# VH-VL binders against Arf guanine nucleotide exchange factor sec74 (sec74), part 29

Target 1, 130 residues: Arf guanine nucleotide exchange factor sec74 (sec74), of Schizosaccharomyces pombe (q10491r548to677)
Amino acid sequence: KVFKLGILIQNEKVRKDRLLSNREVGVILTSSQLMFFKNVYWISGLLDQLEDFKRSHSFSPCYFSPHLTSLSADYIIPLSDLVAYGDGSRIENELYSFSVKQKNQRTHVFSVTNVDELNDWLVKINFVST
Key: E = the ipSAE of ESMFold2; O = the ipSAE of ESMFold2 at other seeds; V2 = 0.75 times the mean of E and O plus 0.25 times the DockQ between their complexes.

## First folded at step 22 (VH-VL; framework fv_praluzatamab)

Design w1 (from y6 with heavy chain Y54W; at its last look DockQ between E and O 0.74; V2 from the best seeds 0.00; counts 0 for: pae E 4.1 > 2)
Fold by ESMFold2 at other seeds, look of step 22:
Structure w1 (fold): chain C 130 residues (1-130), chain A 121 residues (1-121), chain B 112 residues (1-112)
Amino acid sequence: as target 1 above (130 residues)
Amino acid sequence: QITLKESGPTLVKPTQTLTLTCTFSGFSLSTSGVGVGWIRQPPGKALEWLANIWYNDDKHYSPSLKSRLTITKDTSKNQVVLTITNVDPVDTATYYCAKDSYRYSDTFDIWGQGTLVTVSS
Amino acid sequence: DIVMTQSPLSLPVTPGEPASISCRSSQSLLHFNDYNYLYWYLQKPGQSPQLLIYLGSDRASGVPDRFSGSGSGTDFTLKISRVEAEDVGVYYCMQGTHWPYTFGQGTKLEIK
């Protein structure tokens, strides 16, 4: 089951005096894992389908093409293997960031557009992870 | 200016517990993504990572030494403490603390001067 | 643990000549964000290590541009375009993509 999908900015500072290059990544949160997609075309297409569904005012379920479970992620973090955290505060670029710690991997840093979106990601990740 | 300084005993006996303190300035462990690591170097040998502690109290330990290592912090005092139990002459080394960050991607960019600890009867 | 293998372990050089040090990792160091968390440190005689290169190829502040890092995945190289007397010491590579952090064995650079 999919709990949330969206496009995040994968970023971190290279050093205090140098910014990291920003990259958009597609993200799908399922009941068991976070899935990451470097080519956001498919995620953008899924988001467009969702928006079209909302505009249609249909009460039928929204069905995606392609099916969400058929997508091949570029990177996967099992929920049993992660901790996510952030504070919702603004940082230097007016971006809100959170961190995803993976057991044997360097921490991943992501940014979102606003604090409500940040909190929604954290709440949903923490809900399904433990 | 960022500085770190190691302190502790210069001589310990086998089986004793070695306690090392890293006192730092110019940064804070209240800052997201910041950490402090410990690295040692036996005389004439290579560097060996021991442990890290992060701003949120997350910890990482060298797997080969994990049962003997404890790392803690006092954010208000800008201090990190490493404890090594049941020391042995093989633990004779210069011990360094160094600044880490996963947000800035430069790991161990600033090191302390190091403190030599000799384990001998 | 990821094994970091340096070569050569001893590197006598004539002043003004180039030098090259290799570092190979037992697993890829390429992170999902497309950076390699590969670091080069220099430990001059009697001193603490100092950071030269981070992210495989980025020079730390104050490091002369005669130092350059290259490589991706498992094979990395530190080059010194012309060696100076102040460059004497032991060079270490380290990987930070995976826990635990691991160092190479060191390469001792000496003036011959």
Scores: ipSAE 0.501, ipTM 0.822, lowest interface PAE 2.0, mean pLDDT 85
Fold by ESMFold2, look of step 22:
Structure w1 (fold): chain C 130 residues (1-130), chain A 121 residues (1-121), chain B 112 residues (1-112)
Amino acid sequence: as target 1 above (130 residues)
Amino acid sequence: QITLKESGPTLVKPTQTLTLTCTFSGFSLSTSGVGVGWIRQPPGKALEWLANIWYNDDKHYSPSLKSRLTITKDTSKNQVVLTITNVDPVDTATYYCAKDSYRYSDTFDIWGQGTLVTVSS
Amino acid sequence: DIVMTQSPLSLPVTPGEPASISCRSSQSLLHFNDYNYLYWYLQKPGQSPQLLIYLGSDRASGVPDRFSGSGSGTDFTLKISRVEAEDVGVYYCMQGTHWPYTFGQGTKLEIK
């Protein structure tokens, strides 16, 4: 089950809250993991399908084309190995950041341009990871 | 100006508990992504990381020493405390605390002066 | 634990000559964000360590431009273009990509 998908900004290099390097990454939150995609083209297509599904007001499950099980994620973090938290910090006063702690790796920092999206990511990640 | 300073005993007997305090200024552990780490160096030997504590009270410990280490913080006092239980002579080292940040990526950019702790019977 | 292996362990240099120190990790230090969390520290005689290089190649504040870091994945190099007398000490690499943080054995740079 997909709980959320979208595009996040991966903060690659930050200095005194100035973003010196970044990239967009596609992210899919499932019941068991976060899946990351460096090529966001496919995620944009899935977002379009999800928006079409939401406008249809259907109670049926949303089936994606291609099927989500056929997608090859570039990186996967199991929900059992992560905690996500925000702190209200801004980068360049345009980006809302949150952190994803991973068991055996350095903590990741991600951003979005919309505070409502930030809060929705945090709520959903923490809900399915608890 | 960011500074850190280690304090604690200079001589400890085997089996005792070693308690070290890092007192710092010029930054706060209320700042997102900021932490303090402890590193030790036995005389003539390489640096060895021991533990980190972060602004949100997350902690990481050296796996080989984890059962003997406890790290805590008092954000209002700008202090971090490391406790090492059941010490023995191999724990003789200079102990450093240092500033860390996973948001700014410059780990251990500022170090304390270090404090030498000798463990002898 | 990630093993960090430095070479050489002892590096005698005449002033004005270049110096090069190698650091190899037992696993890739390349984070998902494509940065290598690889650090170089200098410990001068009787002093605390000081940060020279972070993220494999970025110089810390106040570090002279004669120091440069390079490499990716498992192989990293610290270069000093012209060694000065004040560069004497022990150089350590450290990785911060994986827990636990681990240091190399150190490279003692000496004037000959």
Scores: ipSAE 0.431, ipTM 0.822, lowest interface PAE 2.9, mean pLDDT 86
ESMFold2 (binder alone), look of step 22: mean pLDDT 94; pTM 0.960
ESMFold2, look of step 23: ipSAE 0.262; ipTM 0.769
ESMFold2 (binder alone), look of step 23: mean pLDDT 94; pTM 0.959
ESMFold2 at other seeds, look of step 23: ipSAE 0.336; ipTM 0.786

Design w2 (from y5 with heavy chain G35S; at its last look DockQ between E and O 0.77; V2 from the best seeds 0.00; counts 0 for: pae O 3.5 > 2)
Fold by ESMFold2 at other seeds, look of step 22:
Structure w2 (fold): chain C 130 residues (1-130), chain A 121 residues (1-121), chain B 112 residues (1-112)
Amino acid sequence: as target 1 above (130 residues)
Amino acid sequence: QITLKESGPTLVKPTQTLTLTCTFSGFSLSTSGVSVGWIRQPPGKALEWLANIYWYDDKHYSPSLKSRLTITKDTSKNQVVLTITNVDPVDTATYYCAKDSYRYSDTFDIWGQGTLVTVSS
Amino acid sequence: DIVMTQSPLSLPVTPGEPASISCRSSQSLLHFNDYNYLYWYLQKPGQSPQLLIYLGSDRASGVPDRFSGSGSGTDFTLKISRVEAEDVGVYYCMQGTHWPYTFGQGTKLEIK
């Protein structure tokens, strides 16, 4: 079951003296996992399909192409292995960031441009992880 | 100027608890992206990471030593404390604390001078 | 735990000649953000370790440009283009991509 999908900005200050890098990453939150996609083409298409479905008022279920069960993530973090947190503060270029702490791997830092979207990600990740 | 300094006993007996304090200046553990870690080096041997403590109060421990290690901090005193319970002669080492700019990739960019701890009866 | 294997363990070098140290990890150090969290430290005789290289290839502040790091994934190399007397000591690689942090066993560089 998919709880949220979208595009995040991987905005990590990996080098000490400069901000790097504003890479887009596709993200799907399921009941058990966060799934990450470096190629956002498919996620953008899924978002477009969902918006088209919402406008159609159809009795038919929303069908995704490709089907969600056929997706191959580039990286997966089980919800049992993570904690997501953020302070909600605005950072460079109106970005709002949060961290995904992972037990066996270095922490990931993501951003969005909209504070409501940030809060929605945090609320849904924390809700599903309980 | 960033400095770290280790303090504690130089000699402890087997089965005792070893308590080491890292006192630092020039940075704060309330600053996002910063951690302080402990690394030890037995005489003539390789470096071994022990534990880190973070600006947000989380911690990581070496899995092989996890049951014996406790790391704590006092941000207002710029101190980090490591305890090792039930020490044995294998715990004889020089103990270092070091700054870890974890979020900014400069892991252990500044080290203390180290303190030699000998475990013997 | 990720095993970091260094070679050689002992490296006698004639001053002015190049030196190369290999570090291999038991698993890829490439993080999802496309960086390798691979570090090189030098411990000079009687001193604390000092950071030379971070992120596999970036020199730390004040490190001479004769030091260079390279590699990705599992295989990494530290090179010294011309060894100087001050370069003697033990070189360690460390990985920070996976928990726990783990060090290589060290490479002792000496002037012969």
Scores: ipSAE 0.343, ipTM 0.772, lowest interface PAE 3.5, mean pLDDT 84
Fold by ESMFold2, look of step 22:
Structure w2 (fold): chain C 130 residues (1-130), chain A 121 residues (1-121), chain B 112 residues (1-112)
Amino acid sequence: as target 1 above (130 residues)
Amino acid sequence: QITLKESGPTLVKPTQTLTLTCTFSGFSLSTSGVSVGWIRQPPGKALEWLANIYWYDDKHYSPSLKSRLTITKDTSKNQVVLTITNVDPVDTATYYCAKDSYRYSDTFDIWGQGTLVTVSS
Amino acid sequence: DIVMTQSPLSLPVTPGEPASISCRSSQSLLHFNDYNYLYWYLQKPGQSPQLLIYLGSDRASGVPDRFSGSGSGTDFTLKISRVEAEDVGVYYCMQGTHWPYTFGQGTKLEIK
């Protein structure tokens, strides 16, 4: 089961002389894991499918193409291994950042373009991860 | 100029608690992306990481020592304190504190001079 | 814990000649952000360690360009193009991709 689907911005400070910014990452939150995708094309397609379903006002069932069971993530974090936090600072360009702290792995930093989306990600990740 | 200095006892008996203080200047642990860590080196042996404390007060500990370690900070005094309980002669080492520019990836870019702690008798 | 294995453990070199030190990790150090959190430190006799290389290949401030780091994943190398007398000491690699941070056992570089 999918709890949230979206595109995040990876914006990490990894060097003093250069900041990593503006890389889009597709993210799926399931009941058991966060799944990450460097190629966001198909995530945008799923988002479009959800938007089209909302517009149709149809009694027809909605299904996804491709099927969610066929997805191959570039990286997976089990929910038992993570907690999400705000990282204590806003970043430039009107971006709102948070960290995904992973057990036994260096923390990941992501951003979104509005505070409501930030709060929704944090609430849902921490809710599902118990 | 950024500096760190370790202080604490030079001699400690087995079973006692070892308390080490890192006093630093030239940076603040309230600055986003900064951490202070502790590393030790037994005489003639390799470096061993012990613990880090972060600007937002999160902590990481060496798993093999976690039950004996406590790290705390006082950002107003520019101090970090490491406590090691129930010490044993194997804990004899030079103890270093070091600045970890975690967000910029310059991990342990500046070290203190170190303090030798001997556990015996 | 990630095991970091250095080779060789002892490295006598002639002044002016190149030197190479290997560091291997028991797991990949490549983070999802595409960086390898691999570090090289030099501990000169009687001194605290000093950072030479971070992120596998980036020189720390003030480090001469005769020092270079390379590698990705599990295999990393530190090279010194022309060894100088000031370069003697013990070289350590460290990984920061996985908790806990772990060091290699050290490589003692000596002038012969």
Scores: ipSAE 0.393, ipTM 0.786, lowest interface PAE 3.2, mean pLDDT 84
ESMFold2 (binder alone), look of step 22: mean pLDDT 91; pTM 0.930

Design w3 (from y6 with heavy chain S32R; at its last look DockQ between E and O 0.44; V2 from the best seeds 0.00; counts 0 for: pae O 11.5 > 2)
Fold by ESMFold2 at other seeds, look of step 22:
Structure w3 (fold): chain C 130 residues (1-130), chain A 121 residues (1-121), chain B 112 residues (1-112)
Amino acid sequence: as target 1 above (130 residues)
Amino acid sequence: QITLKESGPTLVKPTQTLTLTCTFSGFSLSTRGVGVGWIRQPPGKALEWLANIYYNDDKHYSPSLKSRLTITKDTSKNQVVLTITNVDPVDTATYYCAKDSYRYSDTFDIWGQGTLVTVSS
Amino acid sequence: DIVMTQSPLSLPVTPGEPASISCRSSQSLLHFNDYNYLYWYLQKPGQSPQLLIYLGSDRASGVPDRFSGSGSGTDFTLKISRVEAEDVGVYYCMQGTHWPYTFGQGTKLEIK
């Protein structure tokens, strides 16, 4: 089951004593994994489908094309002992960051351009991870 | 310009708690993307990472020592403190603090000079 | 934990000759942002470690261009095109892609 999908900004290398914006990455939160996709094109298409479904008054289930279970992620973080946390601080014009930490694994930092979207990611990740 | 300096006891007894302070200048832990780490080196042995703390209070510990380690910061004093409980002679090492700025790019670019801590009866 | 394996562990060299140090990781260090968080440090006798190479191949400030890093994924190499007397010390690789950060065992470079 998919709990959320979207496009996040992933932390990148600092150049010339300024923080670079993270490159956009596609992200799908399922019941067991965070799935990451370098090419955001198809995630953008899925977001359009989800938005169309939410505005419709259909009694039918929402079906994605392509099916989310048939997608091959570039990177996967399991949810087993994962915690998401954020400080709500802005890091660069209109960016808000949160961190995702897994036991004995690297902390991953993500950013979004909307604080409500940040909080929604945090709530949903923590809900499904424990 | 940027400097770090380790301070603490040079001799501790087994079972005691070792407290080490990293005092730095030329940067601040209130600055986004800034962190400080601790690394130790037993005499004649390899470097061993212990812990990191970042500007946003994100903390990471070596899994093998996590139950014994505590890292904290005092941003107003430009200090990071590492505490190691229940020390043993195997904890004898030179302890370094190092800057971990600009998240994921130039980790441990500046090191303190180190402080030797001997754990002996 | 990611195991970092260096070879050789001892490297006697003649001044002016090239040197090469290998570092192999037990898991890929390639992040999905296309960077390898792989670092090389030199600890000269009686000194603190100093950063030579970061992100696998980028030289730190003030590091001579005779030092070069290469590799991706699991296999990395530090090369010194012409060893100088001041290059003696212990060379460490470290990975920062995965927690915990882990160092190699060190390679002691000495002039013979």
Scores: ipSAE 0.000, ipTM 0.555, lowest interface PAE 11.5, mean pLDDT 81
Fold by ESMFold2, look of step 22:
Structure w3 (fold): chain C 130 residues (1-130), chain A 121 residues (1-121), chain B 112 residues (1-112)
Amino acid sequence: as target 1 above (130 residues)
Amino acid sequence: QITLKESGPTLVKPTQTLTLTCTFSGFSLSTRGVGVGWIRQPPGKALEWLANIYYNDDKHYSPSLKSRLTITKDTSKNQVVLTITNVDPVDTATYYCAKDSYRYSDTFDIWGQGTLVTVSS
Amino acid sequence: DIVMTQSPLSLPVTPGEPASISCRSSQSLLHFNDYNYLYWYLQKPGQSPQLLIYLGSDRASGVPDRFSGSGSGTDFTLKISRVEAEDVGVYYCMQGTHWPYTFGQGTKLEIK
């Protein structure tokens, strides 16, 4: 089951005074893992399918094309191996960041442009991880 | 200007507990992403990482030493403390503390002067 | 744990000549963000280590441009284009992509 999907900004290098560069990454949160995709085009297609479903006011379940179970991620973090946390501080240009700690690997830092979206990611990741 | 300084005993007997304090200035552990690490170097040998602690109290320990290590911080005093229990002669080394940050990508950019700890009867 | 293997372990060099030190990791150091968390430190005689290179190729503040780092994945190189007397000491690589952080065994650079 998919709990959330979206496009996040992964910080590629950070100086004390600014974010020097960033990359968009597609992210899918499932019941067992956090899946990462460097090519975000198909994630945006899934988001469009969700928006089209909402506008249709259909009573039928939303079906994604392609099926989410057939996707092959560029990187996967099992939920048993991770903790997510935010620290509330802003990065230049009103970006909001949170960290994903993975067992045995350096912490990943992600950003979004909306604080509500930040909090929703954190709540869902940590809820599913427990 | 950023500085770190290690303090603690120079001579410790086997089975005792070694307590080392890193006192630093020019940065704060209230700063996001910032941390302090401990590294040791036995005489004539390579550097060995021991432990890190970060602003949010996140901690990492060397797996081979984890059962004997404890790292803590006092943010208001700009101090980090490393404790090593049940020491033996193999723990004889120069102990360094160093500034770390996973946000700024220049890990262990500033080191203390080091303090030599000898473990012998 | 990631094993970091340096070569050579001893490096006698004539002043003014280039020098090259290799560092190999037992596992890729490439993080998902496309950076290799590979660091080079110099420990001069009687001194604390000092950072030379971070992220495989970026020079730390105040480090002369005769020092350069390169490589990706598992194979990394530190080069000194023209060795000076102040460059003597022990060079260490360290990886910071995976916990625990691990150092190479060191390369002692000496004037021939």
Scores: ipSAE 0.169, ipTM 0.747, lowest interface PAE 5.2, mean pLDDT 83
ESMFold2 (binder alone), look of step 22: mean pLDDT 93; pTM 0.952

Design w4 (from y5 with heavy chain D58E; at its last look DockQ between E and O 0.63; V2 from the best seeds 0.00; counts 0 for: pae O 4.3 > 2)
Fold by ESMFold2 at other seeds, look of step 22:
Parts: structure tokens; C-alpha cells; sequence
Structure w4 (fold): chain C 130 residues (1-130), chain A 121 residues (1-121), chain B 112 residues (1-112)
């Protein structure tokens, strides 16, 4: 089951005046995993399908094409190994950052375009990873 | 102008608890992505990482020493405290604290001067 | 724990000549964000360590351009294009991609 999908900005500043990373990353939150995709084309298509489904007011389940189980993630973090956190602070260019801590690796830093989206990611990740 | 300074005892007996304080200025642990770490260096030997603490009280410890280490912070005093329990002579070292800005990828960019702690009966 | 292995452990150099220090990690230091969290520090005699290089290749503030870092994954190199007397000391690599952070054993740079 998919709890959330979207496109995040993977960024980290080098000092005050240089951006270390500023890559778009597709992200899918499932019941067991957080899945990451460097090629966001696939995620953008899934987002379009989800939006079409919401507008249709369908009573049936939303099915994605291609099926989510056929997607090959570039990186996967099991929910048992992670915690997400952030302070809701605003980074320049109107981005809001949060961190995903993995047990034995350096923390991943991501950004979104508004604070409501930030909080939705945090709540859903931490709820599912209970 | 960023500075860090280590303080604590210079001589400690085996089995005692060693408490070291890092007092810093020019930055705050309320700043996102900032932390303080402790590194030690036994006389004539290599550097050894001990522990880090970050702005949201996130903590990391060296696995080999984890049962003996405690790191805490007092953000209002600009202090970080490292406690090492049940010391023995192998814990004799110069102890450094250093700033870690891992969100900005500058790990241990500024170090204190270090304090030598000798563990001897 | 990630083992960091430096080579050589002792490096006598004639002033004005280049120097090269190798650092090898037991696991890849490449993060998903495509950066290697590999650091080089210099500890001059009687001093605290100072940061020279971060992210494998970026020079810290105030570090002369005769110092350069390179490498990716498991193999990293620090080069000094022209050694000066002030460069003597012990050089350490450290990795910050994985917990716990780990240092190499050090390379002592000496003037012949």
C-alpha cells in the first residue's frame, strides 16, 4: 500500500553561499519502505494518474500504470531503519527541509515547496514507521 | 569568530568517571544542522572519534565505547558535556571537541586546543 | 565499522617536491546524493588538527591550492604539488558517510 508519493528536492548547502546538491528525487512511501528514484519521469506520471483519479471521484481503488511493484527504485530505506524529522524552518528559494535518518548512514536531507507538504511527509513517514 | 575549549580534570584514577566540558562561542546548537563532536588521541597514536551531539539532541556514539559514554548539551550555556565511566589507563589521551556542520558538509572544521587527561593510580 | 587505511605511514619529502598520500576505505563512501564524505586533516607538531579537504576534493577556507584531493568510492588521494616546510605534520583521512566516523592511522610527512 502506498501512503504518499511525490517529488522532493534533495539538497544540502555547502557553507552559506553554495548549494551542495539540488536534485529532484521521486519518493514513494509504502507500508514497509521509503523508495527513491533519481529519474522523476516515472513519479511525475504516477502523480498525474493520482490527480486524475481524485478528480474522477471514483469509488474503486486507484490502480497505477505501470504497477508500483514493477518499479525499480534507485535506493530503498526500510521503515524499520529510519526516522524523519524537521523543524519546519524555511530554506532559501522558499523550500522547507527535513531529514531522514538511517541507522548506519549519513542522514538524507530533502526539501519541499511548502510547510503543509513538509508536515504531511513527516507525519505519514513517522506514522507508518511506528 | 568560532572557538571551542575543553575543560575537565587532568588526572583521574582508574574506575572513576571522567567528565569533560566543551564550551564554545560564535555558533549555537539551536542552529539546524550543527553539532559538536568529541575526538581523542592517545599519546603518540591516531585520532579516535568518540561521540557527536546535534541541535535536536540527536546523538551518536562510538560502538566500542557506547556503554561507557554519555553526551549531553546545554544550549543556553553553549556547552556540551562528555562523560566516560569506569576509566582505565588506556583512556589516557588528549581530548578534543570540534564543530560539526554536517548539513553544510564541513565535519570537524573548527577544533578546540585539546586537554590531556591521564588515567593513573 | 569502516576501516580507513592510509599509505604510506611515513613520507619523507625533499622541499619543493610533490607528495601524495593514499586513503582506502573498506566500503564505498559514495552517498545516494553522489558525494563522498571523505575528509583530510593536518595535525602540525604541537597543534590541534585542522581541516584541509572535505567531500573528497573541496578545499577548506584558507588552505593553499597546492593541496588537492581526488578519488571516489573506496580510493582517495591527497596531493601536495610542492611541499613547503610548513606542511610537516601528520595527515589523517576520515570518513563521514557511515556511522561511526572513522579515521585512518595517519601519515607523517617529514622533510628529508
Amino acid sequence: as target 1 above (130 residues)
Amino acid sequence: QITLKESGPTLVKPTQTLTLTCTFSGFSLSTSGVGVGWIRQPPGKALEWLANIYWYDEKHYSPSLKSRLTITKDTSKNQVVLTITNVDPVDTATYYCAKDSYRYSDTFDIWGQGTLVTVSS
Amino acid sequence: DIVMTQSPLSLPVTPGEPASISCRSSQSLLHFNDYNYLYWYLQKPGQSPQLLIYLGSDRASGVPDRFSGSGSGTDFTLKISRVEAEDVGVYYCMQGTHWPYTFGQGTKLEIK
Scores: ipSAE 0.262, ipTM 0.760, lowest interface PAE 4.3, mean pLDDT 84
Fold by ESMFold2, look of step 22:
Structure w4 (fold): chain C 130 residues (1-130), chain A 121 residues (1-121), chain B 112 residues (1-112)
Amino acid sequence: as target 1 above (130 residues)
Amino acid sequence: QITLKESGPTLVKPTQTLTLTCTFSGFSLSTSGVGVGWIRQPPGKALEWLANIYWYDEKHYSPSLKSRLTITKDTSKNQVVLTITNVDPVDTATYYCAKDSYRYSDTFDIWGQGTLVTVSS
Amino acid sequence: DIVMTQSPLSLPVTPGEPASISCRSSQSLLHFNDYNYLYWYLQKPGQSPQLLIYLGSDRASGVPDRFSGSGSGTDFTLKISRVEAEDVGVYYCMQGTHWPYTFGQGTKLEIK
């Protein structure tokens, strides 16, 4: 059900004469939606739990605390309503940005510090969306 | 200095296709974060958004008119073209094009002077 | 479509007095980036609309500071601290958070 999870940098320059406001956001890509979380602490905890499960060599299903069915995202975009693309724009020389186009809402802009991670997000989002 | 100007016929017959051209200067649609939109205003009525086109050729249309609208651009000529098929007298309006400074969030910051189009038999 | 509702629709004002125009949206205009894409335009008689306020509260270039915008979510207000004769015209709010963009029906400000 989960195809990718991680932490992205939300960076949008919405004013001509203001400093960019950058913040980390947690993101979960599922089979049906892209979920966004302003508090990234619990996303980091899920990543740690996944790594712990892989090391334990358990034959039981991986259980998350909290359970994924109890998650309350701050924002959700159905995959039927989005396309992700890189437009070659960089917010800073060390960041790689991409846009998430949404059918019914203004576009979101995110960045990562690693081009391979950028490409992985784009490939997975667009694959699951098609 | 940024300017936009609408051009096209002033009189169109019902069922025909209305073609409007927005010619602009002082910016380019090759620039990231910029677009052009069309807004109309029937005489004595409120503003009504029609369509937008952006630098990456993304397009958005008013849902009520989507089947009749086509927006295109010619970046080398600094032009945006709106077509409205199968026009009716209710399409009589002043048509404006406007710049959408999407990256800086001041949408429709600069408008053309508008062109009145009358649809009448 | 997001419905934008303005009140009042007609606003006669004595010169030098304050004025206030309300705009309500049928859904929240707060984007995940914490900005409200809410705009105010003035259309003076015989002219094209001009942008007054963007992002709910930011004045566009060249707009006098007697104009101020406030509000968040679904409720927004444009205030003119001291109305001048040149302020007459029709004021429109517009939302740009959601597609399609939608305008309010307009508020006609006129001098008593």
Scores: ipSAE 0.394, ipTM 0.792, lowest interface PAE 2.9, mean pLDDT 84
ESMFold2 (binder alone), look of step 22: mean pLDDT 92; pTM 0.951

